# VHH binders against q9y6x5: the designs that were tried, part 8

Target 1, 379 residues: q9y6x5
Amino acid sequence: LPPKLLLVSFDGFRADYLKNYEFPHLQNFIKEGVLVEHVKNVFITKTFPNHYSIVTGLYEESHGIVANSMYDAVTKKHFSDSNDKDPFWWNEAVPIWVTNQLQENRSSAAAMWPGTDVPIHDTISSYFMNYNSSVSFEERLNNITMWLNNSNPPVTFATLYWEEPDASGHKYGPEDKENMSRVLKKIDDLIGDLVQRLKMLGLWENLNVIITSDHGMTQCSQDRLINLDSCIDHSYYTLIDLSPVAAILPKINRTEVYNKLKNCSPHMNVYLKEDIPNRFYYQHNDRIQPIILVADEGWTIVLNESSQKLGDHGYDNSLPSMHPFLAAHGPAFHKGYKHSTINIVDIYPMMCHILGLKPHPNNGTFGHTKCLLVDQWCI

## First folded at step 13 (VHH)

Design ue6
Fold by ESMFold2, fold request of step 16:
Order: structure tokens, then C-alpha cells, then sequence
Structure ue6 (fold): chain B 379 residues (1-379), chain A 121 residues (1-121)
């Protein structure tokens, strides 16, 4: 009988927020469990791709969610936050909640994790909420805990997603200490509420809980803009995604488009698809466009306009500012252990181990996380 | 300066049709996806649908049979055709410009001032 697991994401929670702000509730959670101080996420460092990498253990080129905005020229399909429910986009991988609920006598529950309201391989999470950003954290938590306590077959895997601190990080920027301190205090209070609810319901001692995030946040500025319109006529390409990784579908000869862009800014790297650095693992999917533009940290690609955002993410995944953390508590985890780093794709095989599931082929390495687990020898 | 101006609202009887327009200026309209959103009195915002610069359209499933979104890039105009209007379609209707790249924060970066549609006999 495998243990149960709750996976929680606070979107855009940069790893160094833990050392630069006060988190009494999260620090108590960590003290009685484990911390991974930095999680190296996948390129591009965007929300949909990284949430899917957590639950599949795959690089973006392998699971097919390669950006928050995608286009398929053959079918004329678009993917975006407003148009994210077509299984076409999600079906190149099998997320852990699908594998879990197809096991005998198991079900899965979800409160708004990206993809959980989509029938992936004709299978939707057994219990789920349709995405709606106006639904409070408390209502999401209420549904998750009710499903964990009251479902047949039992819910053994559950997910919970919250939009902060990402939304505020974009609005204020990570360097706005006054506003970010207020935002992060609210998040710590929500973590306190989560732990208290699990204790009150008798779940705390026997439920494994992972609290993590998909990416960090870096400071932007009106002084760091790259204007594409100064470099190339907009009629020469179809724009699929803009910043900080632009996706360019040429309308004319692609070498001609590349040549017009390659010297546009010293703060932007321009790649033909075949020239994208191998370390990104971001090349081998038809959804990756023929040309991508990668802005330097803190730079914003614009279309002859000012930018409203003061913080952003999506940059090179080697940047510490793009990295989230991972904390965990429960019977599978050591108490009071801290680990320096793992890869975000390592979370999937660890979760499969905890749940007694056979992982699908993936890019994670179980050995990277075994020191977190009580049933494993660390050496 | 980005500008979006809705028009075509007014009082209309139930069962009739209405076409709303959104005149766009201050940006290259033909490269942006555009959205329609409405707000009924005392209610939250409701997304109606969008049209991409590739002409692909998507609709709120609850409204799909009742509305059609189109665009004319030569006049920088977005349209919303509404058919078989009901009292519950009374709302302020807004056009909005697609916001590039940021999931789970906002779909739009610019909004029009809205046009009021009142469905009443």
C-alpha cells in the first residue's frame, strides 16, 4: 500500500527568497523535513513547460510543452494561457497523475496544476478544478483535503497550484523589498494554513508533502529593451512568442530573417534551431520554431513599445535567478536535512518511487534525490 | 499610444442580432491576437473568445454557438457578431489586446473602454 503524496507549487518562488525574507511557517516545515536549496529547472524557464517537466521528468523538447505560447502551422492550432485545453498539446507525455490513477484502487486529485483539467491520453484527473484564478487558496485547499479524506478509490496523488509570488514578481520586480515582503508574508501564512489544516484532519503524519516552484524571477527595466521593429520588417515573420525567448516563424527565406536579426542587439542571442546550445535540451520538437531569440537576463524583447513588467522569467536555466527551491515533509523524507541542488526533472522519478509507480522513460536521475529519502542509503 | 474603441452597443430586443466593432490604433494590429470580454451587471469578467493574427478563433464553450469573432486587418477592426440575444447577454463588452508570453497572470495588456449592450423588450 503506497504512501500518499501532495505536490504543491507556488509559482515564481525564487530560491533566494528563502534567505532574503522571513518565512516562519515554511522554515518550520523545512526543519521537520528536507530542503533542496536550488532546483535547476528546464529551458525555457516558463510556467507551463516547467510544471509539465516536474510531473513527467522530461525536458521540454521531449514532453512537447515547449513554451507558454506555441503554434502548429499544419493544423493552425495555437496554445496559450487562454487556449490551453486541447489534448493535442499535452499528449506527447504521460504525467504522473495519469499513471497513478490508472493503477488498481487509486485516484488522483488536482487543484489547478497546469494540465490537470485536460483529458491527456483520454484521461483527466479523477477529481479536479477547472482553472480559475479568482478561486482562493483556501477553497483550493478545502477541495484537495476533502478529496484526500473522502474518495473511493482513495486519492493517493494530489496537486495544488497557486499563482503567487509570480504575479507580484512580474508586477513589482524581485528587488522591490517592501511589496515583495508583503506578498511573501501572505504566502508563508498560506503555508501555515496548509500545515494546520492537514494536522487538524489527521493527514499530517502519513501524507508526504512537496512544496516547490517552477522558476524564479529577475528584475527588468525600461532601460533594458530590445526593439525588434528596429531590426526587421514585421511582415517577414510570424511571431509565436515574444519575451524573453522569442519564437520566430519566417515568412521569407529563413537565412535572410536570421541575418537581419543576428546583430540586432548585443544583449540578445539569435539561434537557428540547429544551433541552439545542446545544454538547453531544446531542439528536437516540431513546436520549437526555426529561429529563437534569447534575451540576456533582465532584458525585454518588445515591439516598438514600452514594457509594463518590472520582473520576468524565461531566461537561460543556468541563471540562479531562474531557480526555485524544493521542500518536503512526510514519512518518506528525512527530518532536518538540507541538500544543495537537484534538477527539476529529478522530482518525477522521486515521486514515482514514493508512490510505488513505474516511471515512464524520462530525463531524471533517481540517485540525485535518494539522500532526501529515509528508505535509501545516501552514500 | 495603443487605443481600442468599441462601438455598436445599445438597447436591443431579445432574439435579435447585434454586431460590435473595435477600432484599433497605435500598434500593428495585424500581428496581435485580439479578445472579446464582457461584464454583466454585478458579475465578474467573462471571456468570450479570441482571434489570432493567423485567423484561428477560440470561444468560451458556453457561448460558442451564439457568437462569431472576425477581424479586418485592412481597417484595423475587430468584430463580435452576437445572435439570438437574451436578457442575460446584457453587459459591457470590451475588446482587449493579447499579452505575450506570461501564463497565469493576465491574458491582455490593453483594454477598450467598453460598449454597453442592453437586451430588453
Amino acid sequence: as target 1 above (379 residues)
Amino acid sequence: EVQLVESGGGVVQPGRSLRLSCAASGFTFSRYAMHWVRQAPGKGLEWIGNIYHTDSTYYNPSLKSLVTISRDDSTNTLYLQMNSLRAEDTAIYYCARHYWGEARTSFFDYWGKGTLVTVSS
Scores: ipSAE 0.727, ipTM 0.891, lowest interface PAE 1.1, mean pLDDT 93
Fold by OpenDDE, fold request of step 16:
Structure ue6 (fold): chain B 379 residues (1-379), chain A 121 residues (1-121)
Amino acid sequence: as target 1 above (379 residues)
Amino acid sequence: EVQLVESGGGVVQPGRSLRLSCAASGFTFSRYAMHWVRQAPGKGLEWIGNIYHTDSTYYNPSLKSLVTISRDDSTNTLYLQMNSLRAEDTAIYYCARHYWGEARTSFFDYWGKGTLVTVSS
């Protein structure tokens, strides 16, 4: 049988949740498969960018989804959750579902994974759901499993996306044990539903399943605020993105704007675009604004009248609080194996290998995932 | 305190036009993108469109031909022009303030109490 792969994302599932909370279903999934304890994601550690990195193997500067909120000064186009369906934003890369879709006797399916409801390079999955937050996990799961089990050409790659525990993490903060316990229990139950559904359909032994996330969550507080209005007048710049990585488009001289912001807070680094640290791989794209502000972990960049959350993400991708996990099960994976860390871009070449797809040029390293795979030597 | 107050709703006949207004206060209106959303009886929230602080506009494809969003920063007012109204356009209409950085579930942090539009012959 041709290899099949289901990629599942629970948004904002911080890696250390596995250590601090109970996940009987997920632990059972891991026991029968593999676990990567920490996945180093890409900077910035936001939803759209990291989900696209998973499926392209590229840093954000390369695939062009550089934030949840973007602005292109040349075309004057905006990108956000409300307007994310313009192929203009996605066409700087080729995601794996497009590669798979273009193969003979194969098709792709998607349940609300970022970018999957957009024709990218004039290609869209044969089966997909338009994003709608009101659609239950059950309905998403039912569609995905139906397509995996009964499609022609057969669905060989599918994605499934769920918004929790990210939304709750923002609302309650990751340190709220009472509320987060409830939320995470529900997530574990959903994983149980997933596994049960696959078993009932006879897919469990033959389907490769990856459960992962795009980023973690850090605790925010009213005591850790950086108010931009205290440093610069709003008339001097256009705000493209706010916290914890602000994207600044100057309306006056860039240097003058920089000088007003550079000492705004000891808990915020201010970078001209060309001075952004190389380790972020966040320079070489026109969609990155001339000035970016990066708040320290747990600090929130605010305006006088802006709203605040108790949890947030988007910070330095080296921070453990920003890291998700990866668990996998199926014929391609070992059983009972745990790995310490991989880079999020490493997932792409691994998935390509599993599916027998030729990967596009990418930033991932296949060697980092060899120990997870039964057909590879673990060195 | 951030406040959004919608007005201009009422009962109109099919085929007619209506312009809704949203009066904003308690924040610097000119630096925020603004949204219009609606909720029909027994249905979920539907996104209509938005206008950025750069004056760029985006619309729900299903409604694009029927609506125009504009803003007046000098008066802190958001507008929704609706043309060729139909019975299915009956809903409570809300203006909402955009917030940055968050993806999925919701992309605005404040909204008004809404104004009722009833399209009936």
Scores: ipSAE 0.873, ipTM 0.940, lowest interface PAE 0.6, mean pLDDT 96
Fold by OpenDDE, look of step 15:
Structure ue6 (fold): chain B 379 residues (1-379), chain A 121 residues (1-121)
Amino acid sequence: as target 1 above (379 residues)
Amino acid sequence: EVQLVESGGGVVQPGRSLRLSCAASGFTFSRYAMHWVRQAPGKGLEWIGNIYHTDSTYYNPSLKSLVTISRDDSTNTLYLQMNSLRAEDTAIYYCARHYWGEARTSFFDYWGKGTLVTVSS
């Protein structure tokens, strides 16, 4: 039988939560599997881009999901949470569930993972749930495990997505220990439910399970605001994305817009597209706007009438507060092994290896995950 | 203070047309995308469509043929034109301001109080 893999994402699970809070279920999961303590995600450190990087192994400039909010000036199309189902946005890459789905005697399943309810390269997962925030984790889990257990052709790759602790992180801020403890306790309980369900169905020993996240969370404050309206008139540009990385489409001369913004705040870097640092791998895509603003950690870019959050993400991907973790369990993984750091794009070639899939060209390095796998040599 | 006020609701017969308005104040209307959402009795919220500040429009596929969204930035007004109304279109209709926000969280930061549309013979 072909190997099976379940990829689970808890949105916005900062890596150091594992050190600062108790996770008895997750710790048991880790004890019987592997842990990567820090995963360096891709810039920008947002939900749609990073989830797509996990399943493509590509930087954002390469897979084309460069933000949660995008605009293509040629086609005049917008991408956002409310408008994410146009294949136009996703077709610049091939996600692993499509690759898997196209193999013989295999099928893919998805519970609300970004992009899974969209036909990509004219292929959609055999089983999927349309995104609905009102659907419980239990229902998502029940569907996924049912598909993993009873499908023909068999589901060999499945994804499961959950919105917490991201939503709560935004609401309370990551430094709110009281509220975040409650939230994270619930997450751990969900992990417990997942494990229990798998055991009950007899899947636990044979299913590879990865639990990870797309990004972390940093504390924001009303004392750390950058008001763009104080620097430039709104009539001079179109705002495509706001904070902590603003995407600016000039309506006047780009240089003039740049000059108005470049000294807006000492806590914000302003880049012309061609001057975006190479380390971000965030330049070579038409969907990246002519000017981007990058706020320092914990600073929020605001407008005169904009809303504020107590926590946010999207910052420099080198910041530890932006980093999630990865835990895994199953026949492909060692038991009781901890690893310090990998890149988020490294997950894709690893998953391909586990599933016996030929990976598409990607930016991941399989060598970075070898030590996690029982069939690989690791010094 | 940001305010959104819907108007134009009422009782209409099936097959008729209705245009709803949403008056915006307290913010720079022209740089925000706006949405229409409705809630039928005993049902959850249903997204109708939106119009971006670039004038691009998007619609719920189930409603696309029946609705048109437009905006007038000079008067800070959002519109929803509905045609061939049916009993199933009975709902409270809300306008909402788009916020860039985080994916899979609320992308609305302000809502109107809603206007009731009743389609009845």
Scores: ipSAE 0.797, ipTM 0.905, lowest interface PAE 0.7, mean pLDDT 95

Design ue6
Fold by ESMFold2, look of step 15:
Structure ue6 (fold): chain B 379 residues (1-379), chain A 121 residues (1-121)
Amino acid sequence: as target 1 above (379 residues)
Amino acid sequence: EVQLVESGGGVVQPGRSLRLSCAASGFTFSRYAMHWVRQAPGKGLEWIGNIYHTDSTYYNPSLKSLVTISRDDSTNTLYLQMNSLRAEDTAIYYCARHYWGEARTSFFDYWGKGTLVTVSS
């Protein structure tokens, strides 16, 4: 009886891949549901920050996961993919799975969405998988569908995360049509398997499913490197994050570090924290370092080394190359409707509405997603 | 060219201690977090822990009381101290350099060749 929602992320799925490659299974999913062609994500356009923005409706400065690499000078704590389980980092917000499972007769399930294996506000997802990149999509899907179909109290909110096409996008670059076509075909087959599995289990008609992503991908090149060591002695700062948004903790006077960096490259903007553009909503958190360096699209900041990446993300969130898509199907959604654009923070209040949850204060606007929903008047 | 060379492996008796070294070259060691990883025969990779360039250390919870990671930036050397060794600690031990910039796809960009530790009486 309670409405159910499955939130699926394919990491690094750039919005225009839908137009430039063949997706018979995903296009059938869209045909019977809704599509948002472009989702404007949050700055910086990185994995951990944007996945947390989806489930909290907050800008990065407000939820506290401001990058994939963070440092707190007071506690000397580091955050990274290797060290992501300390609740310290996650506790500045309440993600939707926590709110959901605190309701009477509800639970939440998770297959590797960032943060779901962490006890946030002393609450961990009711059912979850510890992150392990070697676990197949099929195994993740089998666990999620088992939990959706067999749990008491019932699982009403579930998340499913997959690392592609992000991994291949970094390895090959989005302009490598041959390799990206092969990778994206495999992902479309996984979407087909997802839909088929849900149909075989009797879940398809009564489960709301969102398929989305956190960011896109842009092409990089060995011809577009910014050598930070050519501009500043490494002893003058502690490096907290490198590319394409470097986070710089000065060891000497901050103005001296800024002056050494400000003319380092015409393809990099250097910001004192107080001068970060307001449109980024990326200033009001102690985890944002005193100086950040923002590379232009397709440029890579390096430490006097070559780069092995041919694709990257993390750039300015106004860039279309950084934007994912959103597709959805289920009883809450119209069928055959396409919408141009929403903000990624708008997904949270929409999900709260679908689940009958009171949203925490957030940066999303429910009105931006009304046209996707059958129970709302579309103006 | 980035190079990581492990040493100090060999046969050791159960209950003894062993210190492994990783000699780093071809990069400014003092700016990078460094990791230890092991692979027991027929098993997958197991993360042991890391040390950041700020000297903060993190460990696999299952190994925390048994291992200590340290670094000497003046000699570009990473260390793994292992105590109270048991047969299940038999593995190839690798050092790895922290990859700047991306999550969930790869968090090491350079690996050593490994050093074999065999714990047997």
Scores: ipSAE 0.733, ipTM 0.888, lowest interface PAE 1.1, mean pLDDT 93
Fold by ESMFold2, fold request of step 16:
Structure ue6 (fold): chain B 379 residues (1-379), chain A 121 residues (1-121)
Amino acid sequence: as target 1 above (379 residues)
Amino acid sequence: EVQLVESGGGVVQPGRSLRLSCAASGFTFSRYAMHWVRQAPGKGLEWIGNIYHTDSTYYNPSLKSLVTISRDDSTNTLYLQMNSLRAEDTAIYYCARHYWGEARTSFFDYWGKGTLVTVSS
């Protein structure tokens, strides 16, 4: 009888794709549920940080996954997409699947959500797939639905991650209407398959489903490059992350490195760590490097090379192009309700409420999501 | 222009060792992490390991005791030392340059053409 929740992410799904492209299956999902038109995500607007913010309710400085590329100078450890399984990086927070499966008579399942194949606080998702980009959406969905229907203790929280439209958004750019229309139609078909599978298996009426994303996408161009090698000799620093937020570990006096960089481009802001704007909530973690470089929207920081990307994300989280959406359907949610905006960190306390879990300390505000929920007063 | 050229492949007897090289040009080699990947006949790509520009190394757990990755930044060269070679190590071996900052799309932005290693009596 405990409530069940499936959390689905389509990576890089910009909020305004809903207005600019056709989504018959997603629109039908929304019609019978709720929509949050814009979700304000966390800075930096990158994949690993924002997926972890969704499941912890924490700003990046608080959960410790502060970028897709990180370096710890004391231990000499690196974090990257190819080296993401060391619990060292993930252990500064407790994600919802860990809290969920530690409750009596509950388990968690995961199809490739970032972190679910890592033993965080010595606890790995009860059922999971090791990350492998070659595994089809159908196979991910088959595993999730099998676990939701057949597990003891029962799976009450499940996650499913898909790499599109992010991969195609990088390749084509969000302004390529012909190619993005084809990509987004395929994603809508996958949403249709998801709903159909849940209905066929008898899960649809009693399962809460959230479909969301981690960030949007902005158009890039070969005409908007910032060549870092033109501004500073590479021997003066260790590069930890490149674009659009570069992370710089000085090898010489920090002020000298800052001074060489501060006038590098009018399209890039250069911050000493202590000067990073407070609105970013991106300062209080040792993994944030002494100097960061923040490119303007649509600009790419390069190392004396052309860029292969036509779209990118990671920019200032105030930019509408960086914002995803959230849609939800299930017994916990109203039907036919649209909400303008929430913060991405608000998703965690809402999910905890739906599942009857005590949330860990977090940066979300439950009041921001009350209007989505049938058991809450909206005012 | 970024170029990666593997060498040192060939026919080798089971149980022997072999060292592969990857000559890098067209970029500042000392700033990039580098990877080794292989593809056996009829199989998909298998990641072997990487070495960061800080010299930290990571390996596929199934190969960890059999391989060593090293680099020489003065010659812009990446190395793969393979020991106790078996018939199943027959593959095309590629070096690849680490892709900065992007998650869940690709680990690499440039590949070499590969060098064939055949483990046979």
Scores: ipSAE 0.732, ipTM 0.893, lowest interface PAE 1.1, mean pLDDT 94
Fold by OpenDDE, look of step 13:
Formats: C-alpha cells, structure tokens, sequence
Structure ue6 (fold): chain B 379 residues (1-379), chain A 121 residues (1-121)
C-alpha cells in the first residue's frame, strides 16, 4: 500500500510555547515520534505565504504568494483572505497535493489548508472543504479521517488546518499567560482528539502525521507604534499591506516616496525593491511592491485610524518569536528523536520522499530532515 | 472615532430591488477596502462582497448575479444594490472596514450596527 501522510497546521503556534506551557497530548505525540524545535519560516512570516511554502518548498518570491494582501498592478487584481480563490495567484507553483493526485491510484484531501479550495493548474483536491471559520475542528477531523479511510482511489495525502492559536495570539498577545494557557490547552485537547480518532479507526500505526505551524507571534504594544501618516501623505501612495511589513505602491515618483519614508522611524527599515536583503529571498516577483517597510520586532506600523492588536507576526524570519515547530509520528519517522532546527521549505522534499513523489524544483534541502527519517542515514 | 452606519433596510416584496448605504466617518474612507456582510436569522455570517480602494470589486459567487457594490469617496459612502430579492435574503446587513494583512482571522476592524432587510409577500 502506498504510504499516507496527514499534514496538520495550527496557525500561529510559536515554537517556544512548547517550553512555556504544558501539552500532555502533544508531548506524548512527540515522545512516540520526532520533534523539530524551531522551524525557520519564510519572509514575510504570514499565513498564506508560509503555508504555501510548506507544500511547495519554495520561497515566497518563487511561489508567488508574497503576502496575505497582494495587488497586481497590471491586472489590477487583489488578493486577500476574502478573495483568495483566483488561480491567478496560486499557479506560479505546484503544491504537493496536486503532484500527489496526478499519480496513479492516489488522491488528496484537504480541510481548509490555504489554497486547497482553488483549482491550481486546473487541478483541485479530490476531497476538500471550502474554507469556513465556523466549521469545528471535529467536523474537519471527521471529514479528513473519513476520506483517509474510505476513499477510492485512496487518499494518500491530506491536510488539516486550524486557526488557533493565531487568532488568540493576536487578541491577547503571546505574553498573556492566563489567556494563552487556556487557548493552548484547547489546542492540546484537539491534538488528543486527533490521536484518539486515528487510533479508533486503526490508522495510527500506518499513517504518517506531521503537526506544524506557519509562524509564531510577537508581543505588540501601544508604546511601539510607527505612524506612516506622520511621514507621508496618503495621496502619494497606495497601501497594499500594512504591518509589520508594509507594501507601498507610489502614486508619485518612487524616489520621492522613498525619501519621505526612509527616516520615518529608527525601528523600521525602508527598502526599495531592488535593495531588499538577499537573505529574505523576497525580491524576484512582480507582486512585491516597489517599496516595502519592515518594522522591528514588536513594532506596529499604523495609520491615524488603524486598529491595533496585542500580538502580531510577519516580521524578520530570523527572529525566534516568528518560528513555529514541527512534530511528526508514523512509520517514516524515528521515535524519541529531537532536532534543533530546519527551514520551513525543507518540509516539502521530506514529504515528497515519504510519499514517493518526485519533487518539483524547490528551495528545500532534503539533507536537513534525514535524521528524522528511519530509512535515511543520519550523520 | 471610526463610525459606520448602514441604512436603506426595510420590508420589501419578493422580486423587488433594494439599495443599501453605509455612511463612513472618522477615517480616510478613500484608502480603505470595504465589505458587505449579512446574517440571516439563525444562520452564520455570510460574506457578500467587497470593493477595494482601487475600485476593484469581488463578490460571493452565490450572490454575484444579484448584487453590485459601489462606493462614492466624495461622500464617504458605500453602496449595496440588490436585485430580485428572495425570502432567503432576509437578514441584517453590515458594512465593515477592511484591515490589511489579516488571514483566517478577522480581517475587519470596524463594523456598522447593521440594517434589517425583510423580504416577504
């Protein structure tokens, strides 16, 4: 039988939550599997970009999902959470569920993972749920496990997505121990439900399961604000994305806009597109705007009338607060092994290997995950 | 203070048209994308559509043929034109301001109080 893989994402699960809070179910999961303590995600550290990087192995400039909010000046199209189903935005890459589904006697399933309810390269997951935040984890889990167990052709790759603890992280801030303890306990309970469900169905021993996240969360404050309106008139540019990485489309001369912004705050770096640091791999895409503003960790870019959150993400991908974790269990993985760090793009070639798929060209390094796998040499 | 005030709701017969308005104040309206959302009795929130500050519009596919969203930046007003109304269109209709960069969380930072539309014979 072909190997099976379930990829689970808890949005905004900061890596160090594992050190600061108790996770009985997740820890048991880890004990019987593997843990990567820190996953270096891609810049910008936002939901859509990083989830697509996980399933493509590509930097954002390569797969084309460069933010949660995008604008294409040529077509005048917008991308956002409320408008994410146009294949135009996704077709610059091939996600793993498409690759999997194109194989003989295989199908893919998805419960609300970004991009899974969109036909990409004219292919959509055989089984999927349209995104709906009101649908419970239980219902999502029930659908996924039903498909994994009863489908023909068999589902060999499945994704499951959940919005927490990201939403709560934004609301309470990651440093709110009281509220975040409650939230994270619920997450652990959901993991317990997942494991129990798999055991009940007889899937636990044969199914490879990856539990990961797309990014972390940093604490924000009213004392750390950067007001763009204090630096430049709104008539001089179109705002495509705001914080902590602002995307600026000038309405006047780009240089003039840049000069107005370059000294706006000591806690914000201003880049012309061609001057964006190479380490971000965030330059070679037309969807990246001519000017970007990058706030320092914990600083929020605001407008005069902007709302504020107590937690946010999207910052420099080298910051530990932005990093998620990866845990895995199943026949492909060792038991009781911990690894320090990988890149988020490394997950893709690993998953391809597990599933026996030929990976598309990607930015991941298979060698970084070899020690997690029972069939690989670890040196 | 940011304020959004919906108006134009009421009781209408099936097959009729209705135009809702949303008056915005307390912010630079012209640089924000705006949304319409509705909630029918006993049902969850349903996204209707939006209009960006670039005037691009997007709609819920299930409602596309029946609704048109427009805006007048000179008067800070958002509009929702609804045609061929049905009983199932009975709901409270809300306008909401878009917040940049959100995904799979609340991408609205401000809401109106809503206006009730009742479609009945």
Amino acid sequence: as target 1 above (379 residues)
Amino acid sequence: EVQLVESGGGVVQPGRSLRLSCAASGFTFSRYAMHWVRQAPGKGLEWIGNIYHTDSTYYNPSLKSLVTISRDDSTNTLYLQMNSLRAEDTAIYYCARHYWGEARTSFFDYWGKGTLVTVSS
Scores: ipSAE 0.771, ipTM 0.897, lowest interface PAE 0.7, mean pLDDT 95

Design ue6
Fold by ESMFold2, fold request of step 16:
Structure ue6 (fold): chain B 379 residues (1-379), chain A 121 residues (1-121)
Amino acid sequence: as target 1 above (379 residues)
Amino acid sequence: EVQLVESGGGVVQPGRSLRLSCAASGFTFSRYAMHWVRQAPGKGLEWIGNIYHTDSTYYNPSLKSLVTISRDDSTNTLYLQMNSLRAEDTAIYYCARHYWGEARTSFFDYWGKGTLVTVSS
């Protein structure tokens, strides 16, 4: 009987929401399983890069999804939320669902996890939903559970993605306690529905379930804007990504563009690609542009206009506000165990272990997650 | 203040062509990807396509042979050329500004008010 794993992401779920808000259903899930209180994600702390890091175990420079907005000057290809399906962008790594479904007598299912509707290395998830934000959590869950219960070859790895609390975090900001309490209560209810559905269908006792997220959220303000147009003529560069990490492709001498930008704001760090701090692991990929601008937490880079965002993410991955959590339950996991921190890249080798898969080369450390697993010694 | 104003809608006979315009103001148009989206009566939103500030274009596969998106950065204008119009192309057509750098929350941060295209006799 092969082991089964469901990986669930609630986008933008900041780790400290767990201590600052009430989650009766999620806390029951944690009580009967494990919690990692803080997951240190990868820079930049954006949605597509971090979701791909979870499923590849790789830093962004190594898997090639280096931002939510990318440009390849040779092919003139763009990557964005509206244009995310070209395998060109995804093919620098092998995500776990591809490895899983290429095993004998196994398949993979997906409800909207980033990349699962793309034929990566000519392989698309065996069962999947094309991304559509209008599809309810209930329908996503119904499809996933139907595939887990009734597929040949059996679905042994499944993913489920939900857009909240990220969408509301951007809209209201994480400091809006009234609105965020309402949003987070709804999410806790969805987690309750998830658990109850799995129990009703007889899946709960033998399915491993990971509930995690890609990043957190920090408060923004109209008082914390960096106007890029006040520092440089916009004709001197092609803008590839804007905030909070701007990606700059110079049209004139690169050093001249750098010099015009370096003193633009005390709340923004300007890096030539070769000078990006090593701790970011964000240098060795052609998709990383020659100059990046990294705003301080809560600051927004703008093009001579106000910002509509009240919350944002993408900042330095050392910031606690950028960190998600991880909770897990199932036969592979201890009951009632709390762990302080892991790196987001550690999730991949742990999942490979649970599924009995040989991991591809990756940046994760299996030893970091051993204490979560019943079949391992915690050292 | 960001403004997007669509024009060129109206009643048009099947088989004819129509060019819609979107006049943009209040932002640096030449640095944004721009989108066309439509909503047929009683239907959800349908993405038509986009054009990046690098002039690269992408289209909904179901509409690719019927539409062309272009831009003129000197006049801050986005265009949608529609050919061989059919009754099913009856919709409100919206111009939208690409949400810069965000994913899975919303494709767009600003919308026009739309222009109605009615394809009939």
Scores: ipSAE 0.714, ipTM 0.883, lowest interface PAE 1.2, mean pLDDT 93
Fold by OpenDDE, fold request of step 16:
Structure ue6 (fold): chain B 379 residues (1-379), chain A 121 residues (1-121)
Amino acid sequence: as target 1 above (379 residues)
Amino acid sequence: EVQLVESGGGVVQPGRSLRLSCAASGFTFSRYAMHWVRQAPGKGLEWIGNIYHTDSTYYNPSLKSLVTISRDDSTNTLYLQMNSLRAEDTAIYYCARHYWGEARTSFFDYWGKGTLVTVSS
C-alpha cells in the first residue's frame, strides 16, 4: 500500500508556545514521534504565502503568493481572503496535492487548507471542502478521516487547516497569558480528538501525520504605531497591503514616493523593489509592488482611521516570534527525536520523499530533515 | 469616528428589486475596499461581494447574477442592487470596511448596524 500523509496546520502557532504552556496531547504526540522546535518560515510571514510554501517548497517570489492581499497591475486583479479562488494567483507553482493527485491509484483530500478549493493547473483535489470559517474542527476532521479511510482511489495525501491560535493571537495578543492559555488548551484538545479519531479508525500506526503552523505572533501596542498619513498624502499612492509589510503602488513618480516614506519612522525600513534584501527571497515577482515598507517587530503600520490588533505577524522571518514548530508521527518518523531548526521550505521535499513523489524544483533541502526519517542516515 | 450606516431595507414581494445604501463617514472612503455581507435568521454570516478602491468588483458565485455593487466616492456611499428577490434573501444586510492583509479571520474591521430586508408574499 502506498504511504499516507496527513498535513495539519494550526494557524499562527508560535514555536515557543510549546515551552510556555502545557500541551499534554501534543506532547504525547511528540513523545511518540519527532519535534522540530523552530521552523524558519518565508518572508513575508503571512498565512497564504507560508501555507503555499509548505506544500510547494518554494519561496514566495517563486510560487507567486506573495501576500494575503495582492494586486496585479496588468490584469487589474485583486487577491484577498474574500476572493482567493482565481487560479491566476496559484498557477505559478504546483502544490504537492496536485502532484499526488496526478499519480496512478492515488487521490488527495483537503479540509480548508489555502488553495485546495481552487483548480490549480486544471487539477483540484478529489475531495475538498470549500473554505468556511463556520465549519467546526470536528466536521473537518470527520470529512478528512472519512476520505482517508474509504476513498477509491485511496487518499494518500490530505490536509487539515484550523484558524487558531492565529485569530485569538490577533485579538488578545500573544502576551495575554490568561486568554491565550484558554485558546491553546482548546487546540491541544483538538489534537487529542485528532489522535483519538485516528486510533479509532485504525489509521494511527500506518498514517504519517505532520502537525505544523505557518507563522508565529508578536505583541503589538498602541505605543508602537507608524502612521503613513503623517509622511505622505493618500492621493500619491495606492495601498495594496498595510501591516507589518506595506505594499505601495505609487500614483506619482516612484522616487518621489520613496523619498516621502524613507524617513517616515526609525522603526520601518523602506525598500524599492530592486533593493529588497536578498535574504528575503522577495524580489523576483511582478506581484511584489514597487515599494515595500517593513515595520520592526511589534510595530504596526497604520492610517489615520485604520484599526489595530493586539497581535500581528508578517515581520522579518528571522525573528523567533515569527517561527512555528513542526511535530510528526508515523512509520516514516523516528520516536522521541527532537531537532532544533529547519526551513519551512524543507517540508516539501520531505513530504515528497515520504509519499514516493518526484518533487518539482524547489528551494527546500532534503538533507535538513533526514534525521527525522527512519529510512535515512542522520549525520 | 468611523461610521457605516445601512439603509433601504424593508418588506418587499418576491421577484421585486431593492437597492441598499451604506453611508460612510469618519475615514477616507475612496482608499478602502468595501464589502456587503448578510445574515439570515438562524444562519451564519454570508459574504455577498466587494468593491475595491480601484473599482474592481467581486461577488459570491451563488449571488452574482442577482446583485451589483457600486460606489460613489463623491458622496461616500456604497450601494447594493438586488434583483429578483426570493424568500431566502430575507436577512440583515451589512456593509463592511475592508481590512488589508487579513486571512482566515475577519476580513473587515468595521461594519454597520445593518438593515433588514424581508422578502414575503
Scores: ipSAE 0.874, ipTM 0.940, lowest interface PAE 0.6, mean pLDDT 96

